VHH binders against Ferredoxin-fold anticodon-binding domain-containing protein 1 (FDXACB1). Designs and how they scored, part 7

Target 1, 94 residues: Ferredoxin-fold anticodon-binding domain-containing protein 1 (FDXACB1), of Homo sapiens (Human) (q9brp7r531to624)
Amino acid sequence: LYPPCYVHDVSFWIDQKKGFDELEFHTVARAVSQDTIISIQFLSRFQHPKTQQVSLCYRLTYQTCDKALTQQQVASMQSQFRKEIQQHLYVIPR

## First folded at step 20 (VHH)

Design cc5 (from bb2 with I57R)
Fold by ESMFold2, fold request of step 22:
Structure cc5 (fold): chain B 94 residues (1-94), chain A 129 residues (1-129)
Amino acid sequence: as target 1 above (94 residues)
Amino acid sequence: QVQLQESGGGLVQPGGSLRLSCAASGFTFSSYAMYWVRQAPEKGLEWVSTINKGGSRTYYADSVKGRFTVSRDNAKNTLYLQMNSLKPEDAAQYYCARDIYTYTYEGSVRTATWSYQYRGQGTQVTVSS
């Protein structure tokens, strides 16, 4: 595989009353990354026994053969993605 | 049963404008994010634009940002792409697309991948050099 592959995890608390729209999460990730994300993995769900808060953890894999993609560009995309999901999906990144 | 039909392509001069339309049927259009993708000769599909299911959020490839506008009318099951300030590099077959997800499971981990499988025949956009 010639193009570099970048893997980053994202974890966040959800609002159980508003729910979590996973397909919308995918849509935002793919768009913010300029379509360079090739897979999204659901890794885990955690419910804190004291607070009842639920967090989810996902893994995003960035790779493209047709575009220059650097670690710094991926870090910028990841940062923007975290901000956008907080804004639009009512989650709190952790 | 998913059907998508693109229209509105044609031949324009550099700097010209076109408005593409996509008629959707066979699925609940308002429940899906929609995409414009394009393909130039000897190239794979290139993502152009995304619009969320409600139409309130739009995203663009850097190469078209500021020149193209995606929109949708969920009452008419129609997706649009307004293309302004067209350049020769925009010449391509344009497709309206809905994605499909494939899930694989390894232990407790679920991996999602996707494709633009649901797309129409496309509409050709040609820019006169």
Scores: ipSAE 0.798, ipTM 0.897, lowest interface PAE 0.5, mean pLDDT 91
Fold by OpenDDE, look of step 20:
Structure cc5 (fold): chain B 94 residues (1-94), chain A 129 residues (1-129)
Amino acid sequence: as target 1 above (94 residues)
Amino acid sequence: QVQLQESGGGLVQPGGSLRLSCAASGFTFSSYAMYWVRQAPEKGLEWVSTINKGGSRTYYADSVKGRFTVSRDNAKNTLYLQMNSLKPEDAAQYYCARDIYTYTYEGSVRTATWSYQYRGQGTQVTVSS
């Protein structure tokens, strides 16, 4: 049996002055997800033509083989993740 | 060559405490998040805790929250895990691990995956009355 996987995208504006640490981003994602994220995809980079602000979009795939994982659990983890990256990485969710 | 060496395991009674240490070498310790993972008999590798490279963020599995504390001394290239209020279900081989990433590309999309293959020989933690 193949365990279900859940996919969630996250987009956020970065602070170009502070920079964006992608590895730290990965670390937070993995940890907040209780190690249920199995892959992180960088989907796109967008620069606003007027403001010149930069946003990044990532896709997080949640999956586990050793325990049940529900859509609701993943949604909760995703919400917590969004909070964590705002506080720690100073990004602004889109 | 990445080297990780765990120590501090042992036999304790339920409710007891242990402090694990991990000596790291062969890489810039302060540049990497570090992990504790464990493996009980006939079970898969289980994530226990993460600490980011600077030590400013710590994360724990729900099963150990409030009982375990991860810390690091980057000057000493050492990772720690303070384990309090130990339970029988905490019994396992505990490993210190470092990230290793694999990247694949499909068009403009980059996919990152990882494993805990960079880990030491582990240290055994046994919890029994």
Scores: ipSAE 0.902, ipTM 0.952, lowest interface PAE 0.3, mean pLDDT 95
Fold by OpenDDE, fold request of step 22:
Structure cc5 (fold): chain B 94 residues (1-94), chain A 129 residues (1-129)
Amino acid sequence: as target 1 above (94 residues)
Amino acid sequence: QVQLQESGGGLVQPGGSLRLSCAASGFTFSSYAMYWVRQAPEKGLEWVSTINKGGSRTYYADSVKGRFTVSRDNAKNTLYLQMNSLKPEDAAQYYCARDIYTYTYEGSVRTATWSYQYRGQGTQVTVSS
């Protein structure tokens, strides 16, 4: 028996003037998700050819063996995560 | 080398309080998020709390939320955990931890994983009436 894993992608625009702290991003992701994230993948960087705005895309994988983890719980954590990174990291979800 | 030394544990009755401290050295303390984790007998390592490098953000496991408070003094290279309203299920060896990342690559995709391998000897918290 192997516990299910849930995968969610998140994309957001960064503020190049303020900068983006990826480790801080990881810290927030892990903490908001109650340490159920087992990996964070950097998938892609996109720079808008006209506006030069930069977007990043990450994949978060959730999995836990010590407690039940449902799709709904993960969705809730993701929602909270999106709010947190907007407030703390000044990113804009895409 | 990275060194972490926990202190402040002890025996307390249910509903009691303890304040844990962690002295850090061997790395730039203010550059890292810090963690409290705990391990009860016959259980795995459990995340308790995270505080970001600057201390502006704190996070807690649902099991301790509202009862525990994490803080840090970067000038003193010290991490704290105020534990109030302690419950028997809080009994565990408590560790101050710093994470370490491992990165793997598949094409343009970078995968990050981590562990709490940097931690001290821990401090024992016992909650009993």
Scores: ipSAE 0.921, ipTM 0.959, lowest interface PAE 0.3, mean pLDDT 96
Fold by OpenDDE, look of step 21:
Structure cc5 (fold): chain B 94 residues (1-94), chain A 129 residues (1-129)
Amino acid sequence: as target 1 above (94 residues)
Amino acid sequence: QVQLQESGGGLVQPGGSLRLSCAASGFTFSSYAMYWVRQAPEKGLEWVSTINKGGSRTYYADSVKGRFTVSRDNAKNTLYLQMNSLKPEDAAQYYCARDIYTYTYEGSVRTATWSYQYRGQGTQVTVSS
C-alpha cells in the first residue's frame, strides 16, 4: 500500500531588506511538520509591479510510511507552519 | 569530510536522565541546522529534534516534547540532547545528523529533498528497570 500524500502550497511576501533564508525555511517546514514533509518545491517568484514587493510560493508534500497521517493533522501542521515562518522568518502570508 | 560522533548513551531506569553529545567536524557547523534522530530495534529512523543553525529555534517530536532539550555550542562544534524522564520506548540508537539536500528541476519548478545520511555511528540508549 502506498501511503497517502498531502500537498499544500504556501505563498508569502518577503522582506527584501532582511533577506530570505530558504534553508531556514526548509528547516522550519520539516520540523513543524514533525518530519512528515518529504519534499519542498519552489514554484514561483512574484514581484509586484507597483510596490516591487516580492512574493514566493512553495509547495509542501506531506507523507509518512510508518504512521497514519490525516488531512486534519496536515492542516494543523500547515497552520502552525504559517505561524512559525511569520514569527521566525518575518514573512507575510498571502 | 563530514564527521559526526555521538556519545553519552547508556543504561538508565525509567524516569532517569541522559545527556548526549555530538562532536562535529569537516564542515562549518554554525552554518547548518542539526538533528537528532533515533532508531529502535525493528523500527525505522525516527526524527527526534531539530535545532536551527543559530540555535534560536528548537523543535521536537511529539513523543519527546517536554522531556528532551536540544542545544548547541557553535564555538565547540558540539550538539547536545538532554533527555529527561526517559521511558522504555525511548530506547534506541541515537544519531546526530546534518542535512544533505538534493535538488531537481522541472522547468521553473525546483524540488528539494533530503536525507540524514550525514550521521555518526550513534550512541545506544537503553531504558530498563
Scores: ipSAE 0.907, ipTM 0.954, lowest interface PAE 0.3, mean pLDDT 95
Fold by ESMFold2, fold request of step 22:
Structure cc5 (fold): chain B 94 residues (1-94), chain A 129 residues (1-129)
Amino acid sequence: as target 1 above (94 residues)
Amino acid sequence: QVQLQESGGGLVQPGGSLRLSCAASGFTFSSYAMYWVRQAPEKGLEWVSTINKGGSRTYYADSVKGRFTVSRDNAKNTLYLQMNSLKPEDAAQYYCARDIYTYTYEGSVRTATWSYQYRGQGTQVTVSS
C-alpha cells in the first residue's frame, strides 16, 4: 500500500581547505532526484590515519507516490548526483 | 519574517508565455537557493525549478525542461520564472519558496528533512482556449 522506497549511500573525500557546503549538497541532491528524495542522513565522518584526508558518508532516501519511480531511475539519479557533487562541491567519490 | 510575494500570473492560450516574479524580504536572499513549486487543484505541491544562491546553476523538473527558465537578481532580491510554450498541464498556482531544514538525531545519525513552508500566496496560471 506504500510507494516503493529506495535507499542509497554516498561517501566522498572533501577538500578541507575549501570546506564542504552541506546546504549546497542538499540542494543538488534534491534537484538531481527530481525532488523525490525525502530525507538526507549524515552517517559518519572518517579521517584516514595516514593521509589525514576526511571523508563523509550520507544516506539518501528516495520515495514518491506522485511520480513513477523505479530502481533504474534512482540508480541513474544517484550516478548523476555523484558526478555533480564531484564537479561543483570539490569532493572525490570514495 | 521571511516574506515572498509572487506576481505575473494570468490567462494565456496554449503555446503562450508568461513571466513570473517573486519579491523577497526578511532574509539574506543571496545566501539561499530558491525554488519554484506549483499546485494544481486537489494535488500536492509539485517541484518545478531550483536555482542556487549565486544563480550559476539551475535545475528543472522533467515536465518543464526546455520551456521554463529560472533566474534571479540578487541586487533586487527578486526571483523570476520565464514560462514559454505553456500547456494545459502547466495550469496551477505557482509559488516561489525558500526551504527550511529540520534535523533529528538517532544515535550518531543526523537526519535532515525539509519543507516549502516559506512561500508566498502564489500567482495563478491558467491555460485555455
Scores: ipSAE 0.804, ipTM 0.903, lowest interface PAE 0.5, mean pLDDT 90
Fold by ESMFold2, look of step 21:
Structure cc5 (fold): chain B 94 residues (1-94), chain A 129 residues (1-129)
Amino acid sequence: as target 1 above (94 residues)
Amino acid sequence: QVQLQESGGGLVQPGGSLRLSCAASGFTFSSYAMYWVRQAPEKGLEWVSTINKGGSRTYYADSVKGRFTVSRDNAKNTLYLQMNSLKPEDAAQYYCARDIYTYTYEGSVRTATWSYQYRGQGTQVTVSS
């Protein structure tokens, strides 16, 4: 039997003037998850045709053999991650 | 070529302190997030701490939070780990590691994965009385 695997998406509007630092995004995701994220997928970019706002969508996969994870723990990590990127990467979760 | 050299390990009593250093060369140190990881006998590699490229944000594994402090001096290309209130459970080979990502593509989807392969030889921390 495999360790549980949890997959969660995050979408957010970026500040095009300040830019989006994807490497810092990775750093925050890995740290907030206590190093339990095993991959980060860039899924899509959307530019709203009326407002010109740009949003990005990423998929985070949580899994580890060394630490048992529960759905509640992962949901808490995901919630904290959304707060961290809003504060530090100047994005607005959608 | 990426080179990392850890130092400052040794034997300490429980409750003692050590300060680890990591000298970096062969890359632009200030452009990368840096990591401390450790490996105890018969265990896998365990993440300990992360510091962003500018040093303004630090993160810690729950097992060391409040006891360990990571810092960096980008002018000296050096990463540090101050370890206080050491416990027998902290005994391990400690490594500093540089950020590295591998990207694979499936259509327009880009997947990032990573490893701690860019790390030094390590420095041993032993805690006993």
Scores: ipSAE 0.818, ipTM 0.907, lowest interface PAE 0.5, mean pLDDT 91
Fold by ESMFold2, fold request of step 22:
Structure cc5 (fold): chain B 94 residues (1-94), chain A 129 residues (1-129)
Amino acid sequence: as target 1 above (94 residues)
Amino acid sequence: QVQLQESGGGLVQPGGSLRLSCAASGFTFSSYAMYWVRQAPEKGLEWVSTINKGGSRTYYADSVKGRFTVSRDNAKNTLYLQMNSLKPEDAAQYYCARDIYTYTYEGSVRTATWSYQYRGQGTQVTVSS
C-alpha cells in the first residue's frame, strides 16, 4: 500500500519591483510542511492585460512514508504556508 | 568545491546540552538557506531545522521545537545548532546541509525536487543513561 498523496495549488500576485524569490518560496514550503512536500511544480504565469500585474501558480505535492498525513493536517499546513509567503515574499494570495 | 564540516558532537547525559557548529567554504554561504538533518543508525535522513539565508526565519521539526535553536553567522560562514534537553531519541549523526534543486519539465510545467547531497561528514551525538 502506497502512502496517501495530497495535492494543493497556491496562486498569488507578486510585487514586480521587489521581485519573486523562488528559492525562498521553496524553503518556506518545505519547512512549513515539516519536510513532507516531495515536489513543487510551477504551473503558470498570468499577466493581467489591463493592470500588468503578474500572478504565479504553483502545485505542492505532500507525501510521506514516515508519518501519517491526513487531509486536514495538509490543509492546515497549506493555510500556514499561504500566510508565510504573504508575510515574507511580498505576495498577495489569490 | 562546496565543503561543510560539522563539529561539536559528543556524549551527553539525558537532559544535557550540546552546541553543534558547521564551517562552510567553497560557496557564497550567505546566499543559501541552510539545514540541519540527522540520521540514526539504519534509518533515513530526518529533517531537523531550517534557517533562511539572512537568518531572520527559523523552522524546526516538531520533535525538536522548543529544545533546539538554529542560528548562523554569515560573516564567519558558520551555521550553529544549540541543542538543549537532549533525549535518547536525539542520538544520531548530525549533518549541516545546503540545498540543491533538480528541475524537470513536462510541457510548460516545471517540477522542482531536491536533496541534501551537499552535507558534511557529520558529527555524532550520543545520549546515554
Scores: ipSAE 0.800, ipTM 0.903, lowest interface PAE 0.5, mean pLDDT 91
Fold by OpenDDE, fold request of step 22:
Structure cc5 (fold): chain B 94 residues (1-94), chain A 129 residues (1-129)
Amino acid sequence: as target 1 above (94 residues)
Amino acid sequence: QVQLQESGGGLVQPGGSLRLSCAASGFTFSSYAMYWVRQAPEKGLEWVSTINKGGSRTYYADSVKGRFTVSRDNAKNTLYLQMNSLKPEDAAQYYCARDIYTYTYEGSVRTATWSYQYRGQGTQVTVSS
């Protein structure tokens, strides 16, 4: 049997003055998720027509082959990830 | 050519400590997050720790949290892993690693995957009474 995979999208506003380090984003995502993420997809970039703020959307895919991974565990990791990127990358969840 | 060389492994009793070092060359060390991974006999490669490029963020596998500490000296191109309160289940070949990314594109969607292919020969850690 192929191990189940879980998918979660994350969207956030970036600080255009500070910029966005995507590799740092990947590093945080992977680490906070205990190395259970197997891929990160950049889905879209959105610029608000009125405010000109920019948001990015990524899709994280979780999967393990050595241990069971539950939806609850993934949800927990996702929550922790959102907190971490706010603190470290100064993004605002959307 | 990316080169990583681990050292500091050895035989210790349970509860003992070791400090691993990794000498890096062939790339701009300070521009990359660095990783410790390990492989025990009959097991796959296991992530142990991540430290971001600047060293401001450190992360650990649940199995080693509170016992292991990762650090780096970018001026010396060196990565460290302080391992305290070692357990028999910590016994493994330990590798210093840098990730390699692969990107694929489908329309406007970019998919990133990665591996820990950049790693040294490893250093053996044995924990036994």
Scores: ipSAE 0.920, ipTM 0.959, lowest interface PAE 0.3, mean pLDDT 96

## First folded at step 21 (VHH; from bb2 with I100V)

Design dd3
Fold by ESMFold2, fold request of step 22:
Structure dd3 (fold): chain B 94 residues (1-94), chain A 129 residues (1-129)
Amino acid sequence: as target 1 above (94 residues)
Amino acid sequence: QVQLQESGGGLVQPGGSLRLSCAASGFTFSSYAMYWVRQAPEKGLEWVSTINKGGSITYYADSVKGRFTVSRDNAKNTLYLQMNSLKPEDAAQYYCARDVYTYTYEGSVRTATWSYQYRGQGTQVTVSS
């Protein structure tokens, strides 16, 4: 079958003192999605002109051939993912 | 030379328990997230569990949550999977895995994809009454 594909972006401010572990970010994204994410794209880096805070933007593509994914399930996974990265990667979702 | 070797599989009755082990060598084990994946006959690879490099963050497939526990001992370069309350649908060849990322670039956009390229021979778990 050619299952549906869902694309969602996530942006967040990083903690510059603690740093950002991109591989751990990938690990969390893949796991929270029940391994249904097939690619993760780094889209952009933004540095706030006044505060010098750094924000990153990533695109997650969800798709699986082995079970049906619904938009509601993906939205729930995306919501949980935002919580998990705040907890584990010390980022502030935008 | 990445090497992974699974052990601890066997035949168990429904409701039984098994503990899988995975010995790792040829890479800095403590620097990588590790995975358990499984493959039933005539099926593709199914993700089971993830543990981050430090061992403090664990995740499970919904089908095994509450029954399986992943852990690691970075001093011994060993990954574990405790499997309780086993069901017939858990029967599979179980692999520990380290993934490999591939990056492609289009303009300023970097796309990451991955595979579970580094796996051992697997260990068979059979659940029957």
Scores: ipSAE 0.822, ipTM 0.915, lowest interface PAE 0.5, mean pLDDT 91
Fold by OpenDDE, look of step 21:
Structure dd3 (fold): chain B 94 residues (1-94), chain A 129 residues (1-129)
Amino acid sequence: as target 1 above (94 residues)
Amino acid sequence: QVQLQESGGGLVQPGGSLRLSCAASGFTFSSYAMYWVRQAPEKGLEWVSTINKGGSITYYADSVKGRFTVSRDNAKNTLYLQMNSLKPEDAAQYYCARDVYTYTYEGSVRTATWSYQYRGQGTQVTVSS
């Protein structure tokens, strides 16, 4: 049987002065997900035409073979992830 | 070349403690997040802990939260894992690992995947009464 996969997107505003460390972002994502994220896709970069603020959009794919992974578990991890990136990466979720 | 060497494993009784060390070389240690992973008999590689490059952010598998503590000394190129309140189910070969990333592109979409390919020979942890 092929284990189910769950896909969630996340978009957030970055602080251009502080910069955005993508590898740190990956590190947090992977760890918060208990190492169930198997890929991270950079989907798009958006710059607000008026404010010039920059937002990034990523797609996270969750999948595991050795244990059950439910939609609720993934949703919980995604919620925690949004909190963690605000705290550690100084981003603001959209 | 990337080199990682674990040490500090051994035999302990349940409830005991061990402190693992990992000596890193062949890369800029302070530029990378580091990981502890473990493999028990007849099981796959299991993530244990992550510490970011600066050491300010740490994460743990649910199975070890509150018992294990990861830390690093970037000046010494060394990663640590303090393991307290050890349980029989903690018995495994423990590895320190560094990320190996692979990027693929499809149009404007960039996909990142990774592996724990860079890891040492491991150190054995046995927990038995």
Scores: ipSAE 0.902, ipTM 0.953, lowest interface PAE 0.3, mean pLDDT 95
Fold by OpenDDE, fold request of step 22:
Structure dd3 (fold): chain B 94 residues (1-94), chain A 129 residues (1-129)
Amino acid sequence: as target 1 above (94 residues)
Amino acid sequence: QVQLQESGGGLVQPGGSLRLSCAASGFTFSSYAMYWVRQAPEKGLEWVSTINKGGSITYYADSVKGRFTVSRDNAKNTLYLQMNSLKPEDAAQYYCARDVYTYTYEGSVRTATWSYQYRGQGTQVTVSS
């Protein structure tokens, strides 16, 4: 039996003055997810035509074979992740 | 070459404490997040803790939250793991690890994967009454 795979996208505005540390982003994502994320995909970069603000979109894929992983658990991790990146990376979720 | 050397393991009774150390060399230590992972007999590698490159952010596996504390001294190229209130289920070979990223591209999408490729020989932690 192949373990279930869960996918969640996250989009956020970055602070161009402070910059965006993608590796730090990965670090937070992986840890908050209790090491259940198996890949992180950079999907797109968007720059608002009027405000010139920049947003990034990533896709996180969750999967584990050593324990059960439910949709609810992943949702919880995703929620916490959104909080953590706001605190540590100063991004604003879209 | 990347080198990691763990130390500080041993035999303790339940409720006891140990402090693990990891000496790093062969790379810019302060540029990388560091990890503790462990492996018990006949079990897979288990993530224990993450600390970011600056040491300001720490995370722990649910199984060790409130009991373990990760820290680092970038000036000494050393990673630490303070383990308190140890339980028998904490018994394992503990490794200091640095990850390696792999990137693949498909159109405009970049996919990142990783592994704890760089680890030391580990240090054995045994918890028994």
Scores: ipSAE 0.922, ipTM 0.961, lowest interface PAE 0.3, mean pLDDT 96
Fold by ESMFold2, look of step 21:
Structure dd3 (fold): chain B 94 residues (1-94), chain A 129 residues (1-129)
Amino acid sequence: as target 1 above (94 residues)
Amino acid sequence: QVQLQESGGGLVQPGGSLRLSCAASGFTFSSYAMYWVRQAPEKGLEWVSTINKGGSITYYADSVKGRFTVSRDNAKNTLYLQMNSLKPEDAAQYYCARDVYTYTYEGSVRTATWSYQYRGQGTQVTVSS
């Protein structure tokens, strides 16, 4: 049988002065997921026309054959991931 | 040419300690996150630990958290893994690895995938009483 696949998006406002380090973002996503993320997709960039704030949207795909990965485990990983990127990448989750 | 060379493996008793080292050359070491992965016989690669390029952010597999400590010295192009309270389940060939990312594009959507192909020959850790 094919292993279950879990897909979750994350959107956040960036600090344009500090910039956004996409490789660091990848590093954190992979590690927080215990190496169960198999791909990361950049979906879109939005700049608010009045405030000029910039947000980014990424899609994380979780899948592994090595472990029983459940939706609840993935939800917990996603929650922790949002906390970690806010702390380390100075982004504000949307 | 990316080159990584692991060292410091050996035979220890359960509860013992080892320090692994990884010497890096052929790339700008301080620009990359680094990884420890391990492989037991007849098993695939298992992720152990990650450290970001500056060394300020570290992560561990649940199976080693609290027992292993990853660190790096960017001036010496060296990655370390301090392994304490070793268990028989930790016996494996240990590799240090650098990412390689592959990007594919579908319109404005960019998909990143990766591998641990940039790794050394490994160093053996054996735990027995």
Scores: ipSAE 0.833, ipTM 0.918, lowest interface PAE 0.5, mean pLDDT 91
Fold by ESMFold2, fold request of step 22:
Structure dd3 (fold): chain B 94 residues (1-94), chain A 129 residues (1-129)
Amino acid sequence: as target 1 above (94 residues)
Amino acid sequence: QVQLQESGGGLVQPGGSLRLSCAASGFTFSSYAMYWVRQAPEKGLEWVSTINKGGSITYYADSVKGRFTVSRDNAKNTLYLQMNSLKPEDAAQYYCARDVYTYTYEGSVRTATWSYQYRGQGTQVTVSS
């Protein structure tokens, strides 16, 4: 018997002048999830050929034995996480 | 070598307050996010609070929001947790922990995982009337 596992991706454009702080991204993701995220995967980097804007894509895996965790709760955490990274990391979610 | 030392625990009545401190050495304290975690008897570690490396961003477990305040003084290499309105369910061994990641690779995909392995010996908080 295994607790439910929820996998969600997040993509965003970064502010190249300020740079992207991946460790802060991890810190925010873990905290917004109430410590229910168990891994964060860097999936891809895309640079737009015309504008040179850079987009990153990450995969968040939510799982916990210690808390009830539903798809609705995870969806809410994903929504809040997108807002938090926009505010604190100066990224634009896609 | 990373060294963390918690202090400030004790016995308080419900509704009381305590201020925990964590002295850090052996690493560049201002370069790391810091965490408070706690462990009650027969339970695993429970995340309590996070503060980013600069101290400008703080987060709390839902069970402690509005009662606990995390802060840091990077000039003194010290992390703090102000605990107000303490409840019996807050009784635990409290640890400060440093941000630490392990990375694994599969092709171009990089997976980050972490643990609370860099923590001190803890300080006991007991809440009883």
Scores: ipSAE 0.831, ipTM 0.920, lowest interface PAE 0.5, mean pLDDT 91
Fold by OpenDDE, fold request of step 22:
Structure dd3 (fold): chain B 94 residues (1-94), chain A 129 residues (1-129)
Amino acid sequence: as target 1 above (94 residues)
Amino acid sequence: QVQLQESGGGLVQPGGSLRLSCAASGFTFSSYAMYWVRQAPEKGLEWVSTINKGGSITYYADSVKGRFTVSRDNAKNTLYLQMNSLKPEDAAQYYCARDVYTYTYEGSVRTATWSYQYRGQGTQVTVSS
């Protein structure tokens, strides 16, 4: 049996004036998740037709073989991640 | 050529302290997040700590939170790990690491994966009474 795999999407508005550092985003995602993320997928870019604001959507895949990983744990990590990216990357989750 | 060289390991008693250093060369050190990872006997590679390129953001494995402190001096191309209150469970070969990304594409979806393949020879940390 393979260890369970959990997938969570995250979408957020970026500050176009400040820019978005994707590698920094990855760094935070991986670390907040205690190195349980095995891949990050860029899914889509959306620009609001009226406001011209830009949002990005990523898919995070969680999996570990050395310890049990539960849906609750992943949900907790995702919640913390949303807080961290707001703090460090100045994005606004949507 | 990317080069990383760890130092500062040794034998300490439980509750003791060590300060690891990592000398980096062959790449623009200040442009990369850096990592500490460790490997104990009969165990896989374990993430210990992450520090972003500027040093303003740090993260730690739950097992070392409150005891370890990662820092960097970009002017000296050096990464540090201050290890306090060491436990026997901390005994391992410690590596300074830089990640390498791999990107794959399927339609409009871009998938990123990574590895800590850039590492030095490591420095041994032993904790024993």
Scores: ipSAE 0.922, ipTM 0.961, lowest interface PAE 0.3, mean pLDDT 96

